VHH binders against Arabinogalactan endo-beta-1,4-galactanase (ganB). Designs and how they scored, part 34

Target 1, 359 residues: Arabinogalactan endo-beta-1,4-galactanase (ganB), of Cellvibrio japonicus (p48841)
Amino acid sequence: NTGVADNTPFYVGADLSYVNEMESCGATYRDQGKKVDPFQLFADKGADLVRVRLWHNATWTKYSDLKDVSKTLKRAKNAGMKTLLDFHYSDTWTDPEKQFIPKAWAHITDTKELAKALYDYTTDTLASLDQQQLLPNLVQVGNETNIEILQAEDTLVHGIPNWQRNATLLNSGVNAVRDYSKKTGKPIQVVLHIAQPENALWWFKQAKENGVIDYDVIGLSYYPQWSEYSLPQLPDAIAELQNTYHKPVMIVETAYPWTLHNFDQAGNVLGEKAVQPEFPASPRGQLTYLLTLTQLVKSAGGMGVIYWEPAWVSTRCRTLWGKGSHWENASFFDATRKNNALPAFLFFKADYQASAQAE
Short names: E, the ipSAE of ESMFold2; O, the ipSAE of OpenDDE; V2, 0.75 times the mean of E and O plus 0.25 times the DockQ between their complexes.

## First folded at step 18 (VHH; framework vhh_gocatamig_d2)

Design cc1 (from bb1 with N32Q; at its last look DockQ between E and O 0.63; V2 from the best seeds 0.00; counts 0 for: pae E 3.1 > 2)
Fold by OpenDDE, look of step 18:
Structure cc1 (fold): chain B 359 residues (1-359), chain A 121 residues (1-121)
Amino acid sequence: as target 1 above (359 residues)
Amino acid sequence: EVQLVESGGGLVQPGGSLTLSCAASGFTVDRQRLAWYRQAPGKKRELVAGIYSGGKTYYMDSVKGRFTISRDNAKNSVYLQMNSLRAEDTAVYYCARETYSRYGYDTFQHWGQGTLVTVSS
């Protein structure tokens, strides 16, 4: 008994935040050799949830702002998929190593005032999207918030958050979503996102102890390379989280390389170290990983699996670190075949079994 | 700023023991992934031992049963107890905080300056 209701939905989705940028840089996507709209392709292949990242005011890129996010959400909705909006609450990438406060808020030292800014920003964003009939089904409050959110870059602290501050800030985001949902009568599920299951175990414990409790979904990034839990052990962590907090767990980020080859000038993030013995870095290996992972999550009573940026293909586009994609070898598109769809797409419609109800 | 400072290195005879310390600042060792690496002259740096955020430990095969990695949250430090030392254990030992990023890097590590361990008769 995972402590989660039997009627919990199960999403199989993709983060497609890079698609608009890729296309602007000349990227094309193919299925069976024919050019296709990537959003429609994912939908046709069985994806039912699109995750979209949002930066506050990134000046180094013209993408992943509210305008770009609106386009992405529109494309997802038009293709019939649900959506998850991911607030980074930063002007750049957030991850377990960095949670940089937006420059616009950097002058705010009072926690209550900062919480208000976050609340207002979240509310205004949701309102803007709602006016466009693009209100997301799920809102992720923060991204991989293993460390304290909204930190100054020069004084960034890693490790245990100052929970007096952190709880106030996180709860302000949560409250913004709750209040907006209540005000409009439109349901929105709140996701909190931690990188790797072992970190979720201690983080959510501390979160609870400090009054962060009003969320709906535990979101996890899971990459075996960086986790204490091997793939077969992942259900144990999921079960523990679900049994402890009575919240569904969803893998909101995962990936696996289909090759170790680099097709552009940007280095690949997932290299040889990411490859597990059971799953070779091949199209088949990638699929098998996804099928296995997703089945394990389903069996554990989880809420779903989202693949991170399966459409981040090689282009002339630049990142903060160079030209090209750091992820093309973990995409769902074969760079050797003009970005033709890989077998990985089969994981969306695979027959996953729920765990037998303990009588 | 994240900093790691190793200490405890020195000369030891084969079969001897040594405890390396790594003092951390700029982050708490609690709930962090930490590791010890070593680099012998003319060789590549290699992983010796690691501790996951949850406390599970892992070791390279050649040091299993001889070395123990641990952390002290109160002292904000990580340790490497080395027993039954061998000549082949001679190296500069480094402690590291290990993280990852999907944004251009698969591994992010903060390193100390290292401490020399010499095992010789």
Scores: ipSAE 0.452, ipTM 0.777, lowest interface PAE 1.3, mean pLDDT 94
Fold by ESMFold2, look of step 18:
Structure cc1 (fold): chain B 359 residues (1-359), chain A 121 residues (1-121)
Amino acid sequence: as target 1 above (359 residues)
Amino acid sequence: EVQLVESGGGLVQPGGSLTLSCAASGFTVDRQRLAWYRQAPGKKRELVAGIYSGGKTYYMDSVKGRFTISRDNAKNSVYLQMNSLRAEDTAVYYCARETYSRYGYDTFQHWGQGTLVTVSS
């Protein structure tokens, strides 16, 4: 099945939001037993896009603020990779369970006033990055915006009770990016990001019905454990989205465990339930998962695949949830070999074909 | 506050049927990931059946073809239809709302108090 012209650029990328923090915590990264700069390693292995999260003002950490994001963008560009800036529009993680308004905006109850705050913040952030020659190639207006964005914490709803408000706020962020791009003549692609294909099928229908149409890319998180779409079924969802909205689909988050062992006291998010029958939790299974997923996305006419946090390794540092990493078993680095590179790096340079094959 | 209240449990003979109900409050069941779990004496709580936000259902192997999960948005409720019941289906059955987090953030399933199903001849 084909849905998009074959000459569309195809990204193979990584979310490297934790690298600066991990290194400040003493982490080293190795390839063939030798210490390497991880940004250069990803580029040398064939990665072409770095995704990085931005929080508004997360006082519980020194990272994922504009200073940290600027360093990440600089390292990515110096290594020759394109960049995707992922606005969370919150002081912490946003996902399908929470979309908390930043504390700085918590006093704003009027939708138009809140839309202006979002617009100005987005514009000011882009302008600051542009002054540093770090303007991203793509921008996400929100992260996993499955529920209504910018909600007050005390009245959180796990849904979208006011789509008119949601659309006004989303369009404000989109317009900020569009207006900046037009003013400066510098192209920026706009991504809207929904977790899991089944949710995106519903959400983008609602978005279109409510006037959210002026974006470039449909971004999906795809984790087989949490999706009703199996890997073989994923192309059907991609095709439906692309045929309906005429926007390419990019997988902006995925991951797969290379082991089920835990190497620290922080429990891993991807456990036994994450394992698919075709892909054992092993270094080769992790690679085969990525090769299979990426081929399916390419064949369906998708825009690319970004692996989430392949460099979030175990350290002695404390995160919001305790000491260690909840993700070291899904990283591209082998904790038993001093964070030596795993076979999963081969997925960046594989030669993916544009056409779907019959199963 | 999210609340889930199970009902419909009881004593039934092997081969019989029961329908379990789960009344939800504090959220709407529409487009939520919901599941039934069970805990038999001396066993860990185990997943029995679930329904994804898009409506697709999934079942543990031993209940496939015998049990059906469904939701009724008008009654804000989730059901488990249990047919061809066997002694090994004896357990306390719990309704749950499955939460989602990809970032290692603390996640919780919301549980009911359970309803006892006893299959005995």
Scores: ipSAE 0.408, ipTM 0.752, lowest interface PAE 3.1, mean pLDDT 90
ESMFold2 (binder alone), look of step 18: mean pLDDT 80; pTM 0.805

Design cc2 (from bb1 with N32Q L34M; at its last look DockQ between E and O 0.72; V2 from the best seeds 0.00; counts 0 for: pae E 3.1 > 2)
Fold by ESMFold2, look of step 18:
Structure cc2 (fold): chain B 359 residues (1-359), chain A 121 residues (1-121)
Amino acid sequence: as target 1 above (359 residues)
Amino acid sequence: EVQLVESGGGLVQPGGSLTLSCAASGFTVDRQRMAWYRQAPGKKRELVAGIYSGGKTYYMDSVKGRFTISRDNAKNSVYLQMNSLRAEDTAVYYCARETYSRYGYDTFQHWGQGTLVTVSS
C-alpha cells in the first residue's frame, strides 16, 4: 500500500500530570470495586502513552516540577507505557492566552541570551531524566504555543507573533532536543503543540515561512466546545496539515464530560456548552465521543489521541482556585462509586480502522 | 491593556436595523475569538453571536438569519449588523474577547462597557 498510516505508530494515551498530587490528597482509584494503581490500570486497559507537563519553577505548588515529573515518568515506564514530556517553558500553565517567561529568565531581554537559557534548560532537563533511565520518547517544545512564547507579562502580545524572535526561541528548544538525541544516540521525537485545528492551520504556515521546520509531530488540542471544526470536520484539518507539512498529526489533548453533575464546590470547566448533540453527558456518551474521535483521527492518518487529565478527581486538595477538581466530571472515574473506572477506558483497546488515504 | 469600546446603539422601531461597532485596543482582533453578548433588564447576560479565529460565525437561535457578526482587521474592529429588530432584542450589547483556561478556573473574557439598543414603536 505504501500508506502513511501503515508505517506510523498510533498512540492511545493519557495525560496523568495530576495523579501524584491526587494520591497525596487521599484519592484512591478503583476498577470493578478494587483499589488499583492508576498507572497500571491505564496500561492494563490498553493505554500506551503517558503525557506529563513540566513547569520551570512554579513556587505556588509542589507538583509538576522535575521531581514530580520524574516520579510520573518512572510510574509510566514501570507499567510499560511510552512517555511524552510537555515543556511549558513557564512557571504556570501555558495556553493561547498566556506564555509567560519563567521568573528565573525575567531579567533576560536579549533574544540570543534567552535562546541560550532555553537550550540549556531543555538539555539539562533531558540529561537529568536520562541519568534516571527516564528519557521520554517524545518531547513537546512548548504547550499550546498559539501566541509568541516566553513573553514578559507586562508586554504580553495577544496576536501575531514577532516571528524573528519566536522562531529563534522555538528552534533553540528543538535544537536542544535534537542535539541531545544525536549526542546520546537515543531517539526523541519533537512535538509542536497548538490549541485547536483552525489555529494550527494558520500557525504552521507562519512557522514554515519563518524557518521553524525541524519537528516530527504536529500536536493539537481538540475540544469541540472551543473549536471552529466540528467532530465530522476534524479530518479535513488533519489531512490539510499532514499533506502540507508531511508530519503526522496527534491529538495531544481532548476531553468529554460523563456527567454535568458537580461533585464538589469547584466549578467544572466542561459544562452544558461542552455537550455535543450526538454524545450525551453520560458514561456511554463519553465513551462514544472518544470512540468516534479516535476513529476519525486514525482514518485521517493521524498519529494518536491523548486524553487530558482523566485522573483529576475530586479530593480535599486546594489548588490556586480552591478545593476540589474543575475536571472530575471529565475524568475516567465515577465520583459516585469511589472513583471506580468508567466505560471510557474501553476506548484504548477498541479496533480502529486504518486510513484509506494511505493507498 | 485590552480595551473594547462598543458604539452604534440607539432607539429603533420594530423591523428596523442597527450596526454595532466594537473598537479594540491592546490586541489585534485578527485571529481572535470575538463575540457579542446582551443583557436585557432582569436577565442574565447571554451570547448573541461569535466569530472564531478562522472566521466561522455562530449565532443564538433567536437571532440567526437576522444578525451578522463580522471583523475588519484594518480597523481592528468587530461589528454586529442587526436586522428585523424586535422588542425582545432590547438590551445592553457587549463586545467580548473570548479566551479560555481550563486549568482549574473559569474561561477568561475581556468585556466592553456596552451600548444600549432599544426597540420600541
Scores: ipSAE 0.439, ipTM 0.765, lowest interface PAE 3.1, mean pLDDT 90
Fold by OpenDDE, look of step 18:
Structure cc2 (fold): chain B 359 residues (1-359), chain A 121 residues (1-121)
Amino acid sequence: as target 1 above (359 residues)
Amino acid sequence: EVQLVESGGGLVQPGGSLTLSCAASGFTVDRQRMAWYRQAPGKKRELVAGIYSGGKTYYMDSVKGRFTISRDNAKNSVYLQMNSLRAEDTAVYYCARETYSRYGYDTFQHWGQGTLVTVSS
């Protein structure tokens, strides 16, 4: 008994935040050799949830702002998929290494005032999207918030968050979503996102102890390379989280390389170290990983699996670190075949079994 | 700012023992993934031992049963107990905070300056 209701939905989705940028840089996607709209392709292949990242005011890129996010959400909706909006609450990438406060808020030192800014920003964003009939089904409050959110870059502290501050800030985001949902009568599920299951165990414990309790979904990034839990052990962590907090767990980020080859000038994030003995870095290996992972999550009573940026293919586009994709070897598109769809797409429609109800 | 300072290195005879310390600042070692690395002259830096955020430990094969990695949260430090030292264990030892980024890096480490361990008769 995972403590989660039997009627919990199960999403199989993709983060498609890079698609608009890739296309602007000349990327094309193919299925069976024919050019296709990537959003439609994912939908046709069985994806039912699109995750989209949002930066506050990134000046180094013209993408992943509210305008770009609106386009992405529109494309997902038009293709018939649900959506998850991921607030980074930063002007750049957030991850366990960094949670940089937006420059617009950097002058705010009072926690209550900062919480208000976050609340207002979240509310205004949701309102803007709602006016466009693009209100997401799920809202992720923060991204991989293993460390304290909204930190100054020069004084960034890793490890245990100042929970007096952190709880106030996180709860302001949560409250913004709750209040907006209540005001409009439109349901939105709140996701909190932690990188790797072992970190979720201690983080959500501390979160609860400090009054962060009003969320709906535990979101996890899971990459075996960087986790204490091997793939077969992942259900144990999921079960523990679900049994402890009575919240469904969803893998909101995962990936696996289909090759170790680099097709551009940007280094690949997932290299040889990412490869597990059971799953070779091949199209088949990638698929098998996804099938196995997703089945394990389903069996554990989880809420779903989202693949991170399966459409981040090689282009002339630049990141903060160079030209090209750092992820093309973990995409769902074969760079050797003009970005033709890989077998990985089969994981969306695979027959996953729920765990037998304990009598 | 994240800082790591290694200490405890020195000269030891084969079969001897040594305890390395890593004092952390700018973050708490509690609930963090930490590791010890070593680099011998003319060789690449290699992982020696690690401890996951949850406390599970892992070791390179050659040091299993001889080395032990641990944390002291109160002291915000990581340790490497090295027993039954061998000549081949001679290296500069580094402690690291292990993290990752999907944005151009597979693994991110903060390193100390290292401490020299010399095993010689």
Scores: ipSAE 0.504, ipTM 0.801, lowest interface PAE 1.0, mean pLDDT 94
ESMFold2 (binder alone), look of step 18: mean pLDDT 80; pTM 0.806

Design cc3 (from bb1 with S53T; at its last look DockQ between E and O 0.68; V2 from the best seeds 0.00; counts 0 for: pae E 2.7 > 2)
Fold by OpenDDE, look of step 18:
Structure cc3 (fold): chain B 359 residues (1-359), chain A 121 residues (1-121)
Amino acid sequence: as target 1 above (359 residues)
Amino acid sequence: EVQLVESGGGLVQPGGSLTLSCAASGFTVDRNRLAWYRQAPGKKRELVAGIYTGGKTYYMDSVKGRFTISRDNAKNSVYLQMNSLRAEDTAVYYCARETYSRYGYDTFQHWGQGTLVTVSS
């Protein structure tokens, strides 16, 4: 008994935040050799959820702002998919290493004032999207918030959060979503996102102890390379979280390389160290990983699996670190065949079984 | 700022024991993945032992049964107990905080300055 209701939805989705940028840089996507709209392709292949990242005011890129996010959400919706909006609450990438406060808020030292800024930003964003009929189904409050959110870059601490501050800030985001949902009568599920299951165990415990409790979904990044839990062990962590907090767990980020080859000047994030003995770095290996992972999550009573940036293909586009993609070898598109769809797409429509109800 | 400071290195005879310490600051050891590495003269730096956030440990094959990695949360430190030391264990030992980044890097590490371990008769 996972403590989660039997009628919990199960999403199989993709983060498609890079698609607009890739296309602007000349990227094309193919299925069976024919050019296709990537959003439609994912939908046709069985994806039912699109995750989209949002930066506050990234000056180093013209993408993943509210305008770009609106386009992405619209494309997802038009293709018939649900959407998850991911607030980074930063002007750049957030992860367990970085939770940089937006420059616009950097001068705010009072926690209550900062919480208000976050609340207002979240509310205004949702309102803007709602005016466009693009309100997301799920809102992720923060991204991989293993460490304290909205930290100054020069004093960043990778330790136990100041929970008085952190809880106030997180709850302000949560409350913004709740209040907006209530005001409009439109349901939105709140996701909190932690990188790797082992970190979720202590983080959500502390979160609960400090009054962060009004969320709907535990979101996890899961990469075996960087986790204490092997793939077969992942259900144990999921079960523990679900049994403890009575919240569904969803893998909101995962990936696996289909090759170890680098097709551009940007280094690949997933290299040889990412390869597990059971799953070779091949198109088939990638698929098998996804099928296995997703089945395990389903069996554990999880809420779904989202693949991170399967459409981040090689282009002339630049990142903060160079030209090209750091992820093309983990995409769903074969760079050797003009970005033709890989077998990985089959994981969206695979027959996953729920766990037998304990009589 | 993340800092790691190793200590405890020295000269020891074969078969002897030594305990290395790594004092961490700028992060908490029980909420981070830590590891010990070593680099012998003319060789590449290699992983010796690691401890996951949850406390699970892992070792290189040559040190299994001889070395033990542990942490003290109260002291915000990680340790490497080395028993049955061999000449081939001679190296500069480094402690590292292990993380990951999706921004072009598969592993992100903070390093200490290292401590020299010399095993010689």
Scores: ipSAE 0.369, ipTM 0.736, lowest interface PAE 1.4, mean pLDDT 93
Fold by ESMFold2, look of step 18:
Structure cc3 (fold): chain B 359 residues (1-359), chain A 121 residues (1-121)
Amino acid sequence: as target 1 above (359 residues)
Amino acid sequence: EVQLVESGGGLVQPGGSLTLSCAASGFTVDRNRLAWYRQAPGKKRELVAGIYTGGKTYYMDSVKGRFTISRDNAKNSVYLQMNSLRAEDTAVYYCARETYSRYGYDTFQHWGQGTLVTVSS
């Protein structure tokens, strides 16, 4: 009927899933030379949304389980930020390459039975958090669900989902959130999350054709290195998604390196190939990337931008993949200055202008 | 299991043309990022051309305008049309499914066995 109402919130947020682990590994975060609580620092700098990942039962780590997630949600709430809970529905990372069924559900081959397990897990998780006054404001039903969710490792398919199965499982998670919200009268927005805009254009069409329609937000990972959409082209994809599905688009993951230097033994994911010509790998370049991206998203009528893991700093701790962080050169903390805050924090409070066509 | 099988290599005179083929199994070419790489004797393996899931293509500078990457979704195959071949194009050419390490876990590019292209008088 009419244009977009100006009462739509615009989020500037951070995924802070690693903070508890980094602190237990000895990490200290500083601003202007002074040790600070990172959750309070993000809030003070203007962040208004904290995203946190949840794994089902990852035996290879002590973190990203419900206890760790509860601590993160409590710290975010105490600092006055809203929260987004990111269900991976796996015992490890889910992304376009892996969507492994949790070990606890590996015996379930019937789709209806698996959908019930997913429903019950989602409901029980929300109920547990609600009992602690930590119910999230937004929930992702899956993380980067480009390929079919809940696949057995030995039969993993990198292609077109079995949409009867995939839609049943996705709708089960969506219904669990909707039913919980209705039962309790507590609003929760549902996000479906796809990596990179070109993949979302295809995926959401497939989802709609197969009856996955009852969600609130289209969530995108946007990393220029891995997208066929350059930063100036990103608004076109956002507009197409929003005009086609009438759902706001939120960038739920992005990042940019403030340096190409590696400060530990873990190789960094964002190297020279991540660098765009217009944004050097420097503290100012990282900030300028974020200012530019966020302005483009807001101008396109998008719902917000969440930076991925700006607090995943170098420590002495190990993962299965090495000692240290694979992301310290993309964090908001300067490893050469005892993790003192970088200029990138300014992106949260910058004065972004709405589109002339919107408001 | 992901598998890539290249074919179409051979001996060609300078200025000639070849079409390389890559038959894929274990994934669909229209929903994956694919690329051709090459390795000349004594050189590092280098990217030649790639195609994103949405169909956008990219090329190294030295082959741009001469080589064309394409895919046939029905045959689950990807191709490299090589025109105006030069001696420096001599290499073993590999088809690859592109992946990336994001969280510090090992991400492997899946490679074929390669097909030899020799450009010689």
Scores: ipSAE 0.476, ipTM 0.788, lowest interface PAE 2.7, mean pLDDT 91
ESMFold2 (binder alone), look of step 18: mean pLDDT 81; pTM 0.809

Design cc4 (from bb1 with T99V; at its last look DockQ between E and O 0.68; V2 from the best seeds 0.00; counts 0 for: pae E 3.0 > 2)
Fold by OpenDDE, look of step 18:
Structure cc4 (fold): chain B 359 residues (1-359), chain A 121 residues (1-121)
Amino acid sequence: as target 1 above (359 residues)
Amino acid sequence: EVQLVESGGGLVQPGGSLTLSCAASGFTVDRNRLAWYRQAPGKKRELVAGIYSGGKTYYMDSVKGRFTISRDNAKNSVYLQMNSLRAEDTAVYYCAREVYSRYGYDTFQHWGQGTLVTVSS
């Protein structure tokens, strides 16, 4: 008994935030040797949810701003998929080690004032999207918020958040979504996102203790190489979270390499250490990992699995770290075959079984 | 600022015991993954033991049953209890904070200065 309602939806999706940029840099995607629209391809292959990241005001890139995000959301919706908007609340990548306050807000030292800024930004963003009929189905308030959000770079704390501040800020984002949903009558589910299940256990406990409770979904990044939980153990963590908080758990980020080869000048993030004995770094291994993971999540009563940036292929595009993709070896596209679709796509339509309800 | 300071190294006879300490600042040990590494002269640095944020531990094979990694949250410190020390355990031991960074490649570590452990008769 996972404590989650039997009728919980189960998403199998992809974060496709890089697609517009990749295409602008000349990327093409293929299925069975034929060029295809990647959004349509994912939809056709069974993806039903697209996650999209949003930076506040990233000056180092032309993408993942509201304009680009709108394009991505539109493409996803046009292809018939649901959408999840991921607020980073930063001008750059946020992760468990980095939660930099947007430059525009850096001067704000009062927590209430900052919370208001966050609230207004969230509201304005949703309103803008809604005007375009692009309102997301889910909103992720923060990205991998293991540490305190909206921190100054020079005073970044890598530990227990100041929860008085952190709860106020997180709740302002949550409230913005709730208020907008209520005002418009359009339902939006709120996701909070923590990297790795072991961290979610303590984080959500503290969150609850400090009044962060009005969310709908526990979002997790799960990468086995970085988790205390092996893949077979993942259901235990999911169950614990669901039983404790009575919220569904969704894997909102995961990936597995289909190769260890590097096809460009950018180093691969997922290397040999990412490879588990049960799943070789091969097209088949990647698929098997995804099938196994997704089945385990489904069996545990989870809400879904989202693959992170399966379309981040090698191009002339630059990251903050160099030219090319750091993720092409974990994409769903075969760089050796002109980005032809890999077997990984089969995980979207696989037959996943729900756990038998203990009568 | 993240800082790690190792202590407790020294000279010990084979079969002896030693406890290394790592004092952490700038982060909390119970919310982070920590590890001990060692580097012997002329060899590459290698992982000795690690502890996940949840408290689960892992060890290199050669130290299993002999070494124990632990932490004290109140002291914001990590420890390596080393028993049944062998000559081959001689190395500079480093405490590291292991960081998951999807955008900074596979593994990022914060390192201390290290502490020398010499096992000799």
Scores: ipSAE 0.391, ipTM 0.748, lowest interface PAE 1.5, mean pLDDT 94
Fold by ESMFold2, look of step 18:
Order: sequence, then C-alpha cells, then structure tokens
Structure cc4 (fold): chain B 359 residues (1-359), chain A 121 residues (1-121)
Amino acid sequence: as target 1 above (359 residues)
Amino acid sequence: EVQLVESGGGLVQPGGSLTLSCAASGFTVDRNRLAWYRQAPGKKRELVAGIYSGGKTYYMDSVKGRFTISRDNAKNSVYLQMNSLRAEDTAVYYCAREVYSRYGYDTFQHWGQGTLVTVSS
C-alpha cells in the first residue's frame, strides 16, 4: 500500500529562480546553436513545472522579490507550465543551517504575533499573484526547514528546540494557503520541504507528533553526495514516508555535474565528491543520473522530480559570494558551446514506467 | 554555540590501538553528520572517517578496515577506534561537524581543537 493515487500528475520540472537575473547579466541560452527563450525551451523539451524561490525583503539583491517572482511565474505560465512558489520566509536563502527571521519581523518575540505576520504575508502574497492571474499550483511553506524556522540570527540553534513554536508557525503558513484556496475556490497544494531523505524520516515524525498534519506533498532535496541514501536505496525512504503519512513524495531539488571543469572564478559546489561511481561527470552521465533517479521516484509512487537551477550559468555579474556561478557545471547549458542545451533536457520527455496501482 | 572537544590522543606503539573521543555541544550527534580529519606536520588536513545522521559510515581507503567511527547519543559524543596503527597515522586528529551548502562549500564546517596521536617504536 503506497497510500497515494497513481493518477496524480507526475511532474518533471525545473527551478528557474535565477533566469531573470542571469539574462540581465547578459546570459543567452541556445538550443542547436540558436538563441532561445529558456522558459519556452524547458516547456518544449517537456518540463511541466517551474519552481521559484521568494525572499521576503532581501535588500542585497534586486531579485527573488515579489516583482521578480511575478515575472518568473508569468513566463512559466505563458509557456504552458504549472508553477510552484517556494516561500523561504527569510531575507536570504533558507537551508538546514539557517532559517533567519526577516528584518521586518525581527521585533516580534511573541509566537502568536509572529504567526499572524507569517499568515498575513502568505495571504497577501497569494492575493497579489492571484490578482495578476499568477496563482501558483503548489506552494512550499518554507524551504529545507530541517531546523526551527524564523530564528533570530544571534540565537541560532541547529535544531528544533521548541517544536510547539515551530508547529505554530508552520501551521500558520499552511492555514494561510488553505484559507485562501477555500475562499477563492482555487486549488493550491501545500508542500513541506526537508533536505535529505534521512532527515525527512525524523522530521515528519516530529511534525505529526506536534500537530503539523494538514499538507499535501512531502518535498525532498536529494543530492547523493549529502545523503546516506544511495540512489537504489532512495525508494525505501520514499515508501516509508508515503506509507506512514499517506502523502506523495516529490523530489523538489536535485542536481548532477556534467563536468568537473570550472568555467569562472566562482568555485563549483558540485565537485569530485559529488560524482557517483555509476554516473561519470559528463553530459551523458548527468542525463543518466536524471533518468535513473526519475524512474526510481516514479516506480516508488512519487509525485515528480524538480532539477535545481539548471539555468544558473556563468556571467560577469557578482552575487553575495562573488563573480560568476557556483553551479555552471550542473546547469543544462554547455559553457563551451555558448550555453547550448545539454543532453540532460531529454529527461523531461523520457518514458517512465508507473508504479503498480493500489487496490 | 557549536563546540567540539577531542580527547584520547597519545603515544602508542606500531600495531597498537587508541580510541579518540569527541564531545559535542550546541547540537545532537544523532541528527548531524560528523567526521574525523587528521593533519600531519607539513601536510594538508585530510578526511579520515565520517558518520551520517542516520548512522551510515564512510572511510578513507588507507584506514578502512583498521579504523571505526561510532557515536554515543546518550553522551553526545563521537569516537574513532584506531587499530593496527602505523607510523604514518601520526597526526593531530580533528573532529568536525560537516555542513554542506550549495551557496558555499566548507564555509559551514565546525572544528575541534585537535588531539595528537603519535605512533612510534
């Protein structure tokens, strides 16, 4: 018993949060040597879901704010793809090491008051997007929320010391999405997102014990280098989660290097240690990794696979971490061929076998 | 505040054994990835062994079969059992909390002060 319906759409998607910024930095994208619009290229290659991150009010960048996110959502919808909005609930990236409260909320120490701020922000964001006909199909309430959300920077704890607080805040975001969906009659699926399968097994148990139950999708980051679950073992974690909580699992982040060469001065995150024995760091190896992962996820009854930042190419622009991209060797674009599309695009249209139906 | 304190180093004869300990505070060892590194004089610090949050272990090739990493959740500690010691194992051994981020590799690692292991006749 999988606990999920097999007629649920299976998504093959991409996180395209950097595209607007990369284009403003002069990046161009090509397929078969010809310049293309990257959103249309992903759609033409068979992608059906675009994920985009949203920061609350990051003053160090002009991107990943509501204006930039609206542009991304519009481009995705115009190309015919569904959308997933990824609330970080922070003024910067959130991940297992940091979940910093936005500056605008830094004065709020009372949990109920903070929950209200979170609720109102989530509702106001959805209403603004809905007014533009850009309401997303899915919403993440947080990003890689392995540790307690909305922490003050000077008292950061690498854990969840107060699950009652954490649950109150998470449920506030979930309730905001549910209430908006009910009020408008427009369906939105709620995703809770944890990095690495082994951490999700622990986290969702704790979440259930603390009353966080009203979500639709278990979202996982899966990067083989950082997980104790090998690719062949990943279905075991997926099955455990789906059988225990009766929610489909979606891989909302993955990546694999197509080369170990660095094309700029920004050190690449996925280096030699990221390489698995069965998948060389080559264009074919990147594709084979994705085909293998996606088949395993579908066979386990999972909901889909989203590739993280396949369009984050090298440019002369500077970010908080310096000039260039830390990810160009994991993109779907070949820096040696003027960002021409790599074979990895074939993973979107491959014929993946469905799991057996539960009856 | 993350703190890691190594102990158990000392002088041992070739072929002998030592157990290194690493007491952790500011996080729990059973929900984090821990590793031992070592640094011999004039050499770069190198990975020796690691343990994932779920308990799976990994080792550098030269120590596999001789060294064992383990943890004790009740004491919030991680250990390195070193058997069949060789002169080449002489180094300062460091305990580390491994963190990985797609925004900056190794910028989030937390290190202990180290404990000296000397293997000599």
Scores: ipSAE 0.402, ipTM 0.747, lowest interface PAE 3.0, mean pLDDT 90
ESMFold2 (binder alone), look of step 18: mean pLDDT 82; pTM 0.821

